# Ledger of designs, part 13: VH-VL binders against Photosynthetic apparatus regulatory protein RegA (regA)

Target 1, 184 residues: Photosynthetic apparatus regulatory protein RegA (regA), of Cereibacter sphaeroides (q53228)
Amino acid sequence: MAEDLVFELGADRSLLLVDDDEPFLKRLAKAMEKRGFVLETAQSVAEGKAIAQARPPAYAVVDLRLEDGNGLDVVEVLRERRPDCRIVVLTGYGAIATAVAAVKIGATDYLSKPADANEVTHALLAKGESLPPPPENPMSADRVRWEHIQRIYEMCDRNVSETARRLNMHRRTLQRILAKRSPR
Short names: E, the ipSAE of ESMFold2; O, the ipSAE of OpenDDE; V2, 0.75 times the mean of E and O plus 0.25 times the DockQ between their complexes.

## First folded at step 13 (VH-VL; framework fv_teclistamab)

Design v4 (from u2 with heavy chain G104K; at its last look DockQ between E and O 0.04; V2 from the best seeds 0.00; counts 0 for: pae E 10.5 > 2, placed apart)
Fold by OpenDDE, look of step 13:
Structure v4 (fold): chain C 184 residues (1-184), chain A 121 residues (1-121), chain B 108 residues (1-108)
Amino acid sequence: as target 1 above (184 residues)
Amino acid sequence: QLQLQESGPGLVKPSETLSLTCTVSGGSISSSNYYWGWIRQPPGKGLEWIGSIYYEGSTYYNPSLKSRVTISVDTSKNQFSLKLSSVTAADTAVYYCARELWLKDYYMDVWGQGTLVTVSS
Amino acid sequence: SYVLTQPPSVSVAPGQTARITCGGNNIGSESVHWYQQPPGQAPVVVVYDDSDRPSGIPERFSGSNSGNTATLTISRVEAGDEAVYYCQVWDRSSDHVVFGGGTKLTVL
C-alpha cells in the first residue's frame, strides 16, 4: 500500500538517519535518497546529536536503542533545534514504551523494527494526525505495559522497590504484575 | 519543611461518619517515595494504624476497620482524607495523619499534631 | 495477624540505660521502627530500620533487632526521655502496619 502513495517532500528534504546497524543504515539511506531525501547518517547518539545541533533536518529517523545510549536524546535535541522536524523513531520488540515516550516528546510516529523504506517514508510524510496503520500483530496495551515494566525491572537489577519508585507505582501493584505471566 | 495538619469535626454522633482531612504543606503529596497514613489513639491507649494511601490512589487498610474505612487523596489540594463510617464510642480517639516511607518498610517520619474526635450523642 | 509485644512499662534512673523490647515472631527478619510519644504529643520516630537514627535524634538512642526481639536502647536517660515508646513493623504478608502496645518509660 505504501508503494502506491505519492508523497510530496517539502522544500527542505534533509533527512537524518540514526542507527548503529551500519548495513541497515546504508540500505535505508540509499532507499531514501532514491525517494528524494538528502541524507545524513549517524551511527551513535553522540553523532546524531551533533548533527541535529549543527544542522537540524526537516526529517529524522532515529533508532531508540543505540550502542552508546538512548535515541530519545537525539529526539530531544531535534525537537529543541527544529520543532517542525518530522521524527520517526525505530523501536525493537522490547522498547515500545520508549517509542511511546518518544511520541510524547514530539516524535511524529514510531515504527517497529524491521522497518522498510516505504514504511519509513509513509510515516515521515503522512499528513495530519493519521495514526500509522496498526502493525500486523499489534501488541495489546497490556502487553506493552507489561513489557515496559519488565524492561524497567531488568534495568533496576530486578529490584522491586527501585522499579516501583521509578515507575511511580504502588509496590504491591508492581509485585502483582511481575508475578503474572506475560499478557497476550 | 514538610508539615501535616489534621482537620475536621471534633464531635461526631454515633452511627454517623467521621470525616477528617490531612493537609500537606511544604512538599507535594504526589511523590512516589511516600504513602500517607492515618493512625489513631484512643485516650490512654496505644497507636492503631487505620490505613494508608499512595498518591495514585492505591490503599490498604487495617483489617479490623476495613469495612468502615475509606481513605482518599486529592493531589490538586495536596490533601488526603479519612472517612470512618458507623462510628461508636470506641472510635473516640486522637487521629493522626502521617507520611510513610515505603522504601524503608513504611516507617512514619512526619506526623500531624493529631486531632481529637469524640463520638458522643 | 502479626503481633508485636512490648512491656507495658520500664523504669530507669537518670543517667542509666533503658532498654525497651519489642517481641515478634522472627522480627529479626523485619525492619523495626521506634517512636517516642511524649505526653500529649504526637509520636516522633527515634529509630528506623532497626538501628538508623533520624537527624536530630541524639546518639543516646539506638536500636537492635535479632531473632525474635528488637530492642530500643536509651543511654544516659534524661527526664525528657519519659514517654511512651512504640515499636512498629510492616507485615509484608498482609501489607499491614503493626504497632506494639507501647512501653511507658518512667524516669525515676
Scores: ipSAE 0.020, ipTM 0.597, lowest interface PAE 5.7, mean pLDDT 89
Fold by ESMFold2, look of step 13:
Structure v4 (fold): chain C 184 residues (1-184), chain A 121 residues (1-121), chain B 108 residues (1-108)
Amino acid sequence: as target 1 above (184 residues)
Amino acid sequence: QLQLQESGPGLVKPSETLSLTCTVSGGSISSSNYYWGWIRQPPGKGLEWIGSIYYEGSTYYNPSLKSRVTISVDTSKNQFSLKLSSVTAADTAVYYCARELWLKDYYMDVWGQGTLVTVSS
Amino acid sequence: SYVLTQPPSVSVAPGQTARITCGGNNIGSESVHWYQQPPGQAPVVVVYDDSDRPSGIPERFSGSNSGNTATLTISRVEAGDEAVYYCQVWDRSSDHVVFGGGTKLTVL
């Protein structure tokens, strides 16, 4: 890969990382520090909520599945305490229902694991929007799946084979989905 | 303390299928942060990566072995497995399983002790 | 396919500094990992991501990576450092783990 990502960090560089795997959390924190962020870490929902309440960060990366609960509780506190926080959630492959819940609560974006530190930085710094208020009619499961697939495809620089691997689907199936227009 | 242990037959006949299992203890194979890999080392020679699997089933394989290799995972048993078909004497090696951290470009931070598999009549 | 080149052996006197090189085209843009394999044992990671050490690895192990060469440096070499050392990258263009051929460190 010849394409390096170039990002301009904002004035507030604070970043909260929430993941209960300590070796992984430590390695990710170091990688993000190299990229100019000022780190705080949490290994639990309870610890993450406490930090979000006391010192709401400009950026957050939250693993949704934690041993003491659901990372969505941290996302909710972050959005309440700092409406402009850029929140990226990390999900396992095929977790569309969890991604829908994250979108409804106000996550800025989500990434399917595995994702490297460049992908995380890109997601934190790319233009994004707060999720809208819940609509009268929730989006269909097909529409949510289609939007998730489009996001992963863009993450993979439109590489169909890598996107198929991250989504645990056959390449041919993905090609068919990418060729159709958005479901209503 | 996460540990990996290889198991399977130490002797395999030519043309048959080599089959190994790696048992993960002291942690869960269903971790979003890791791939699970197989590496081999012929006696007196260097390391050769065979392939890796994510807990939801996505795989990467060494292109030189891909036509003969299947890696699978059983999350209910906390295990992952290697099958290498149509073996010859060239497949005699110590086989290692390893945990791979994808965030820093797939380095192997935990290794099994290794198991020698000999291909001979 | 991407190739990593290591010298087959390096010899050093006790207390001196050993430098083990890993050559590759534009390897400075890759994350390089280093493994120590003592005789008859499994490899152990001693440096990852060019220059980071896992907990429990002595400070005398260090790494650097720029241009076409990554280097593992072992200062104040001890007899217990005798092992084969492998470098490794992930080749994103082929989705492939690549190891170097290994360097045998001999302490004279």
Scores: ipSAE 0.000, ipTM 0.544, lowest interface PAE 10.5, mean pLDDT 81
ESMFold2 (binder alone), look of step 13: mean pLDDT 95; pTM 0.962

## First folded at step 14 (VH-VL; framework fv_teclistamab)

Design w0 (from u2 with heavy chain L101S W102S L103S; at its last look DockQ between E and O 0.09; V2 from the best seeds 0.00; counts 0 for: pae E 15.0 > 2, placed apart)
Fold by OpenDDE, look of step 14:
Structure w0 (fold): chain C 184 residues (1-184), chain A 121 residues (1-121), chain B 108 residues (1-108)
Amino acid sequence: as target 1 above (184 residues)
Amino acid sequence: QLQLQESGPGLVKPSETLSLTCTVSGGSISSSNYYWGWIRQPPGKGLEWIGSIYYEGSTYYNPSLKSRVTISVDTSKNQFSLKLSSVTAADTAVYYCARESSSGDYYMDVWGQGTLVTVSS
Amino acid sequence: SYVLTQPPSVSVAPGQTARITCGGNNIGSESVHWYQQPPGQAPVVVVYDDSDRPSGIPERFSGSNSGNTATLTISRVEAGDEAVYYCQVWDRSSDHVVFGGGTKLTVL
């Protein structure tokens, strides 16, 4: 049951959703409209960029993995056209590096899929650097650790030595961890 | 320029423990980018990796020698050491210390000149 | 344990090109390093990370790695190139350093 959360939106309530999952896009769009956003949707990088360029929105939700390319390209256009745009990127498993890259170039936050309308709304309207609420199904300790390591790795521009130093571990251990698939 | 120098006895009796020290000069052993390794070479034969150590103390050993090998590091002296127990004639070799670079995929970028250790009664 | 296989010896005339191979299972997915050891001297790295050269090593030395074979190529071979050459990898599975058996290069 979607809790009717009352959110205070700014004067400009425009929201761009970019995702190639049509059912998801439609569902999320409806949910966000109920929350007071004015929606535009795109199902490709090309379409997302075009909309972003023509009508830069106040808010944006961008899937990083799209059929025709990387959602980061949309993020770049948004940052260029409207620096104050609040951008939330959606990422699937294993794309943490890309999500971190998005934040570096100006995204407000990232959410792992699946994400619901409440999570998206909170991320868009969060004041300051707030961590997303814990998922209903908490990740294992190993998963949390792995993701943390991946984040630091990306923050270090994928420099293994620098990452190892920051994490206070020797490089070989880090290399082994980075070589492994995401834990369940 | 970084230099490595092996030191220790050149003669060891059978069943005793071979002990060598590598002194590092021109740079600190306390670097996150490097490991410190020991390699040996029996007369007329190829190179054999003995083991490596990280400055914080993590060690990696050749499985064939693991039970007899101990590598340690002394950051205060900028040295690392090798102990090989229960030596036999088969352990006669030139022993090299080397810096193992992690910038690539772990190669020895700086070597000592090597020291001959002979196991004989 | 991971095993690297090298030919025991390679002979080449001065001015010609020498090729020394290093075989290993799926070695192309690993980083291969090459050392030169002149008689009575310590080894010196001549190629690292498959194809990179340290400063001071002549351009005549080059490396390649694909499939199951890495190759050290020495062009315009000189008498001073006579040495034993070793390939080396770090085995990720065992976290061990592994050397090949070495190849003696003779300049005829």
Scores: ipSAE 0.014, ipTM 0.577, lowest interface PAE 7.9, mean pLDDT 89
Fold by ESMFold2, look of step 14:
Structure w0 (fold): chain C 184 residues (1-184), chain A 121 residues (1-121), chain B 108 residues (1-108)
Amino acid sequence: as target 1 above (184 residues)
Amino acid sequence: QLQLQESGPGLVKPSETLSLTCTVSGGSISSSNYYWGWIRQPPGKGLEWIGSIYYEGSTYYNPSLKSRVTISVDTSKNQFSLKLSSVTAADTAVYYCARESSSGDYYMDVWGQGTLVTVSS
Amino acid sequence: SYVLTQPPSVSVAPGQTARITCGGNNIGSESVHWYQQPPGQAPVVVVYDDSDRPSGIPERFSGSNSGNTATLTISRVEAGDEAVYYCQVWDRSSDHVVFGGGTKLTVL
């Protein structure tokens, strides 16, 4: 159990959840409220953007695929209105292009659906972790975190070319990184 | 073998919307390893990438065209489409659809035959 | 705004070697792809990832990429190689596809 994991909420405990799956949204909102967050929920891109513009939260969880569009549009508004908002993006099956776009706009972390409240809370509150912006020269391994690389690599079913695209990194650079840190 | 075929009107009036469809046969558009792209070539000139789409709907557009372009996908019909609004004579070109392979850092490994679209009254 | 620069034309005699260049700032850090477009036809990829050949492309097509220049080399040029050749990269910083202006290969 994560009994030793210590969570620290800031003074602003506001959390926006954006997901068009109403049963999932209600269950996650309830679980996050028990963890000390103050919830607002949205079931669409339009509603999420309106809340982000009017009342930009300290934290956000945004599903990428919504009925009326791409959840990254909400992420862009959040980043503009509150640059220090901690944003976790939920991704489903087949979200390769969406994951690349999320790296470009600076989402804090990504989680595969389904995600439980402990995973979401850990991703929202993890210290010293952020996704890199798209780099001008992506060949430098020093600018790419090993753990993020492994997460994206596994999301891409270990497809090197797609992983490199998502990380905005040259294929050959990624191959060198993976070769050094491969399991036995 | 996988094939791509462009379809749509060959003549479009100025200020109207150019609309093309690419039909994918011999394979599925819902593949996680591919993007689906539109490229155009004005007569006697070079290739210009218009944009690409992933089957879940995420799009990437050439910034010079972004304000006028919509690319969409219909997985139930195994098709993706291009709409280019407010066309002028400068939009006269052969339009190609293509598959962008991720296995080789996003090169266009399959091309349609192309269709000429003329913008004229 | 990443720009790929190609010479407009290259002429070679049959049996000789043609070299077609693609210039770009730090292009050696990119994966470069090359397309052949014969007159009146759709393009076809002949080299990808700097130097790899798709199945069915003869070994006399080869590529290299370092510094600010990528090069497509066609050995033992044949009349059937007359085409326009385009280089292409995926610009990772913008997620945009960029083509060079094209090089017309003329076999004398």
Scores: ipSAE 0.000, ipTM 0.466, lowest interface PAE 15.0, mean pLDDT 80
ESMFold2 (binder alone), look of step 14: mean pLDDT 93; pTM 0.953

Design w1 (from u2 with heavy chain L103F; at its last look DockQ between E and O 0.48; V2 from the best seeds 0.66)
Fold by OpenDDE, look of step 14:
Structure w1 (fold): chain C 184 residues (1-184), chain A 121 residues (1-121), chain B 108 residues (1-108)
Amino acid sequence: as target 1 above (184 residues)
Amino acid sequence: QLQLQESGPGLVKPSETLSLTCTVSGGSISSSNYYWGWIRQPPGKGLEWIGSIYYEGSTYYNPSLKSRVTISVDTSKNQFSLKLSSVTAADTAVYYCARELWFGDYYMDVWGQGTLVTVSS
Amino acid sequence: SYVLTQPPSVSVAPGQTARITCGGNNIGSESVHWYQQPPGQAPVVVVYDDSDRPSGIPERFSGSNSGNTATLTISRVEAGDEAVYYCQVWDRSSDHVVFGGGTKLTVL
C-alpha cells in the first residue's frame, strides 16, 4: 500500500528529528522527507538543543530517552525559541508519564513506539487536540486499544470521568480496563 | 557492536518441537526501535521469514507457519526464542535470528551466523 | 500472498556492471531491500529503502525501484561480489516479510 499521503504543510517545512539511534533516525528522516519536510537531525540532547537554539524549526520529533539525557530538555528549548513549533515526542513503552509531561510543557502530542511516518505526520499537522489514528500493524488490536486508552487517561490527568467521556465509553467499563494488565 | 547468536539442538525428531534461542550482545533487546526476527533457509534454497517479536511481547508470524510457531522474549536474559512444533523433514534448515528495523516497513539489519537444524529420525 | 520474482542467475565479467531485477506488482510503491549472501555465510543488507546503503557497503552497490521492478546495480564487479542476492519487502496486507527467490551472481 502506498504510504505516501498528501499533506498540506505550511510555508515553513522545517523539521528537527532527535534520536540517538542512527539507523532509525536515517529511516525516519527519509520517510519524512518524502512527505515534504525539510530535515535536520540530532543524535543527542546537546545537539538537539543547539539546533533548536540556532534554527528553531516549525516542526520537531523528539525521542524522550537519549543517551546523554532527556528529550524534554530539547522540548523546553523549542518552546522557548519558537512557541508555535509543533512538537511530537516519541516514546517507548513505560514512559507515558514523561510523554504527558512533555505535552504539559508545550509538546503538541506524543506517540508510543512503534509508530509510522503517517502517524507522526498526522500528529504534527493535527488541528486542535485531535489524536492520531491508532497504529496499523505494529501491535495487536488489543494492545493498540489499551495503549490508546492509557494515553487518553494520562492526558486527562487520570480523571476517569473525563477519560470515559472522551473515549465515549461507560465509566465502569473504563475502570475495568484500567485495572487490567497490558495485553500483548 | 551488536551481535546475535543462535543456540539449540542441531537435531530434532519428526513430530517434536524445534527450540532455538537467540542471545543478543552488545546492545539491549529492550530497544524500542527494533523487532527481533527468525528467518530460515533450507539447504540450497531461499530465505523464508518465520516471525518477529517486539520487546514488550507483541508478535507477528508468517501465515504459513503461524499455527506451529511461537516466539518469545526474555528481556532479563537479553534473549528471544523460537519454538516450531510438529516438525517434518521440510523444516530442516539453517535458522537465523536477526534484528528487524522498523518504520512503516521492516528489514533485517543485523543477522546471527545461523544454526543448522536437521529433522531426522 | 505477495510474490517477488528474481532471475535465478546473472553472469558478469569482472569490471562490468551487474543488474539484478526484482519483480512485483506495483513494487515501486513499496520499499525494497537487498541482501547479499556469500556461500556458507549469513545474509548482509547491501541496500535498504530502495536506494540507501548501510555504512561499510561500497558505493558500487546501488538500488532503484519504479513501476513493477526494483533493480540492484553492482558496478565494477569484483570476484568477491559473487553471491546470492535477495530482494525483500514488507507486505502490509498480510503483515509479513517477503523475500524473492534469490539471484546467483557469477563473476566470470
Scores: ipSAE 0.771, ipTM 0.884, lowest interface PAE 0.7, mean pLDDT 91
Fold by ESMFold2, look of step 14:
Structure w1 (fold): chain C 184 residues (1-184), chain A 121 residues (1-121), chain B 108 residues (1-108)
Amino acid sequence: as target 1 above (184 residues)
Amino acid sequence: QLQLQESGPGLVKPSETLSLTCTVSGGSISSSNYYWGWIRQPPGKGLEWIGSIYYEGSTYYNPSLKSRVTISVDTSKNQFSLKLSSVTAADTAVYYCARELWFGDYYMDVWGQGTLVTVSS
Amino acid sequence: SYVLTQPPSVSVAPGQTARITCGGNNIGSESVHWYQQPPGQAPVVVVYDDSDRPSGIPERFSGSNSGNTATLTISRVEAGDEAVYYCQVWDRSSDHVVFGGGTKLTVL
């Protein structure tokens, strides 16, 4: 029995979902609506960018591989138009370098597929000092996050304060994560 | 339009290994939202899930069959396969492959036509 | 493992409403999916996540799930709805797909 962290939405509950897999998008959108988000959906890079420019959301979930291009283009528009947007990218298995690039460009976090609604919600709403809930698929998702944090840490020459700033994470939270052993 | 097609021998001798392949067309097996599963149905009986595989190789198996089941994937051929060892007459069934849409659990949103495998016992 | 219980058969007249139940301990806390299997054919999903319909499934197919019972409801039943219907969940405690035993719908 895992304990869920209690998350509260801010006043702006707008969420943009960008994914060209229509069955998945419908399932994700319905699940996020039940959690209190107000949804807009896009099935292409072009559509996602248009929504981000016209109505920049408070939250976004962006699949990086789309038929008409790379979802990173949507991430860039979102960060430019609304610097406080919380952006989670969904990545395929083994795409660590792409996930790191997404964070460097301004994504708030990344999540390895396959993911569930609890993991997506946690990633969108996690605060710097809160402990994350247990991931529904802890082995793959937790390992991808661990590897990302380690790579940023090494890039910052193992400077905890600078690493925390780049990860948009509280320093104490990062110190706790760095003290853990690698997930299995 | 994504389609699944089972193939393999329709007859298998008792104690041997049942081997089936599912060919995916009109879409990619390397689809991050999906698992790929095998389900069987003995004549006149209900559906029994055998197991599922993700394109990176992770598997889930029915606990009652786990000791005899291997599911594998070949992304370069857009195929996944089932091996069921040490078969008996109880393994006679129609075998289906399916695409499984995952979001915390899954449902089978696309099914193959099914193939009857008879164990000649 | 987790067990799903369905009635073996249900009969309804054309134009009436069929209700097919799927019983399970605390099934209301699970997402329930429903499949239609016409004679000699592969199953097709008709309801997922308790009450959602895939594209192309008519609105006369609907579902509900609470307590220990999930229900598939087929309004204005047609002869073409004659099939076996299966419910399905994911058992998180054992990472296992569970199907119900199936309900044969006969349209008289």
Scores: ipSAE 0.664, ipTM 0.848, lowest interface PAE 1.4, mean pLDDT 85
ESMFold2 (binder alone), look of step 14: mean pLDDT 93; pTM 0.952

Design w2 (from u2 with light chain S31N; at its last look DockQ between E and O 0.39; V2 from the best seeds 0.71)
Fold by OpenDDE, look of step 14:
Structure w2 (fold): chain C 184 residues (1-184), chain A 121 residues (1-121), chain B 108 residues (1-108)
Amino acid sequence: as target 1 above (184 residues)
Amino acid sequence: QLQLQESGPGLVKPSETLSLTCTVSGGSISSSNYYWGWIRQPPGKGLEWIGSIYYEGSTYYNPSLKSRVTISVDTSKNQFSLKLSSVTAADTAVYYCARELWLGDYYMDVWGQGTLVTVSS
Amino acid sequence: SYVLTQPPSVSVAPGQTARITCGGNNIGSENVHWYQQPPGQAPVVVVYDDSDRPSGIPERFSGSNSGNTATLTISRVEAGDEAVYYCQVWDRSSDHVVFGGGTKLTVL
């Protein structure tokens, strides 16, 4: 992966990562440091909230599923303490609804796991309401497509017509896809 | 602490199917941050990746083995398995299961101890 | 069919520095990971993402990656460092894990 991507970070490069998976957190932190962010990490909701309250960062990446609770609580604190904070929530399989809720309460965007550091960076730095490109992850193309469709569907408040328009597909085609189970 | 343990028969006849199971303890296989992989090593030779599986069932296989390999996951048992069909003497190896940490690419951060599988008549 | 090339063996005296190379086409654009495999044991990652170290791995182990060559450097080599070392990448074009052939490090 093009690690030499030059990202235009603002004057404040502070980034809070919240994830209870230490190896993952460590790897992601290092990757984001290489991209120019100044990192602070939290391994729990409690720790994330404490950091957010004490030193609200310019950027945040928050896992929604944490051992001690819901990452949404961290998102709420960030939104209250620093409304201009760019927040990306990470979510595992099956938590799209929660991710959409996070966006509604102030998250900039959400990414489904697995996601790479470039995807996270792009999501954090995205201008406006631009949707991130489909993730380049080890998931099958069908899975990625399905998740993307589901994401857009939820973002459109489950409006099939609006979703179809955004995805540039026929309404009937979308309905068929939405009626199917998640592909592997 | 996360631990992986391979289990299965140590002897398989030619043309039969090699079957191994990896039991994960000290952590959940349903973690969204990891893939679960199989790697083998013939005696005195190097490492060869066989394939990997995500907790939801998505798989990647070594192209050289794809036609013979099936990897599955059982989240209820916190296990994932390997099946290698039509085995020959060339499939004799120590087989490792491993946790694969993914962030745009994979590396194996936790390994099982490995189990020797010998293909012999 | 991405290929990683390692020297089959490297010898070093105790206290000296060992360098193990891993060659690959434009490998500098990839993340390279390194494993140590002592005799009769499972591999253990000693360097990941070119230069990062897992917890518990001594600072004597370091990695670099540029151009067509990644390098694992082991400073102040000890007898316990004798093992086979493998480099590894994820080949995005073929979606599979690729290992080098391994380098046997002998401590003289």
Scores: ipSAE 0.855, ipTM 0.942, lowest interface PAE 0.6, mean pLDDT 92
Fold by ESMFold2, look of step 14:
Structure w2 (fold): chain C 184 residues (1-184), chain A 121 residues (1-121), chain B 108 residues (1-108)
Amino acid sequence: as target 1 above (184 residues)
Amino acid sequence: QLQLQESGPGLVKPSETLSLTCTVSGGSISSSNYYWGWIRQPPGKGLEWIGSIYYEGSTYYNPSLKSRVTISVDTSKNQFSLKLSSVTAADTAVYYCARELWLGDYYMDVWGQGTLVTVSS
Amino acid sequence: SYVLTQPPSVSVAPGQTARITCGGNNIGSENVHWYQQPPGQAPVVVVYDDSDRPSGIPERFSGSNSGNTATLTISRVEAGDEAVYYCQVWDRSSDHVVFGGGTKLTVL
């Protein structure tokens, strides 16, 4: 399981997930709950805004394409109601320009789909003063390869030498790959 | 309410190419949370995954079939397809298409009803 | 490649509890998914991520996964639960979906 990835959460573990894809939302919510977050979910801009107003969370994951509008409206409410909220925007294939706009409005980071719960958690907890620009193509063969490498790395308990052996790859090559963020 | 429907010939001659199409209705194949897969089940036997495709075109294939399999997607038609070349009687099976919900791995949360393909001269 | 082992059959009286096992080397580190396939029908997912249920699956379907064994548990078994059950994982080393061989549940 990916549950053995060690994450250091803050004292406030509240997390709002906003996505109109109910099966995905439910799966992600359960996975994030296992990682120590206290979940609220919303399937619309309207629901997301209402929760952000009433109970502004420490963390949020917001999909930008929602049936009733643009998730940027939720990002704006979150930033207004809780300036220290860590906001990660999920982007789909072909949504790179919208991801850039979300960062400019105040999202903490973006993450391209398809993603896993460890990637979401890492993005929520990452610290830094600047963000790299979104890649030109939010989904690519390099992203699929990067995700495979991350899966093997976690399976090997983050042991670089064992991971390199399982991937039939030089340690130096793996170290360079692990040092960079998701390519797309 | 998303539904998947397999279509294609029910009879294929040995050495020819098996070709199937899955039509997605009640939802979009251009869904960033999902892969789209083919699974088969020979009569009286278990399930065998063939391969999966993401709507931008990235694929995973079963290593045992990889040399004979091509999966493709046509987002404008809301369809994805399977081609399995050089078939033999061992390729006789019910073929299912499925939606595969991804979060670091996937499970098949929606299945088509399946279509029997018989390989016979 | 990675192999999942299931017993070919399990029989249980109505109202009792059925336990269907899925064996694999270190399967406890994988997310295990379970499918029900009634006779002549397509499979339907009944448990995902070891222990979670899709909407519409009754609470009497549950799952666990640790060590080398994942288990699907069906409590208060009904005649309508008679089906073949498959476990499934993603083999990350080969980017390959693996199914177990299936377990036929018979309700006597």
Scores: ipSAE 0.790, ipTM 0.911, lowest interface PAE 0.7, mean pLDDT 86
ESMFold2 (binder alone), look of step 14: mean pLDDT 93; pTM 0.952

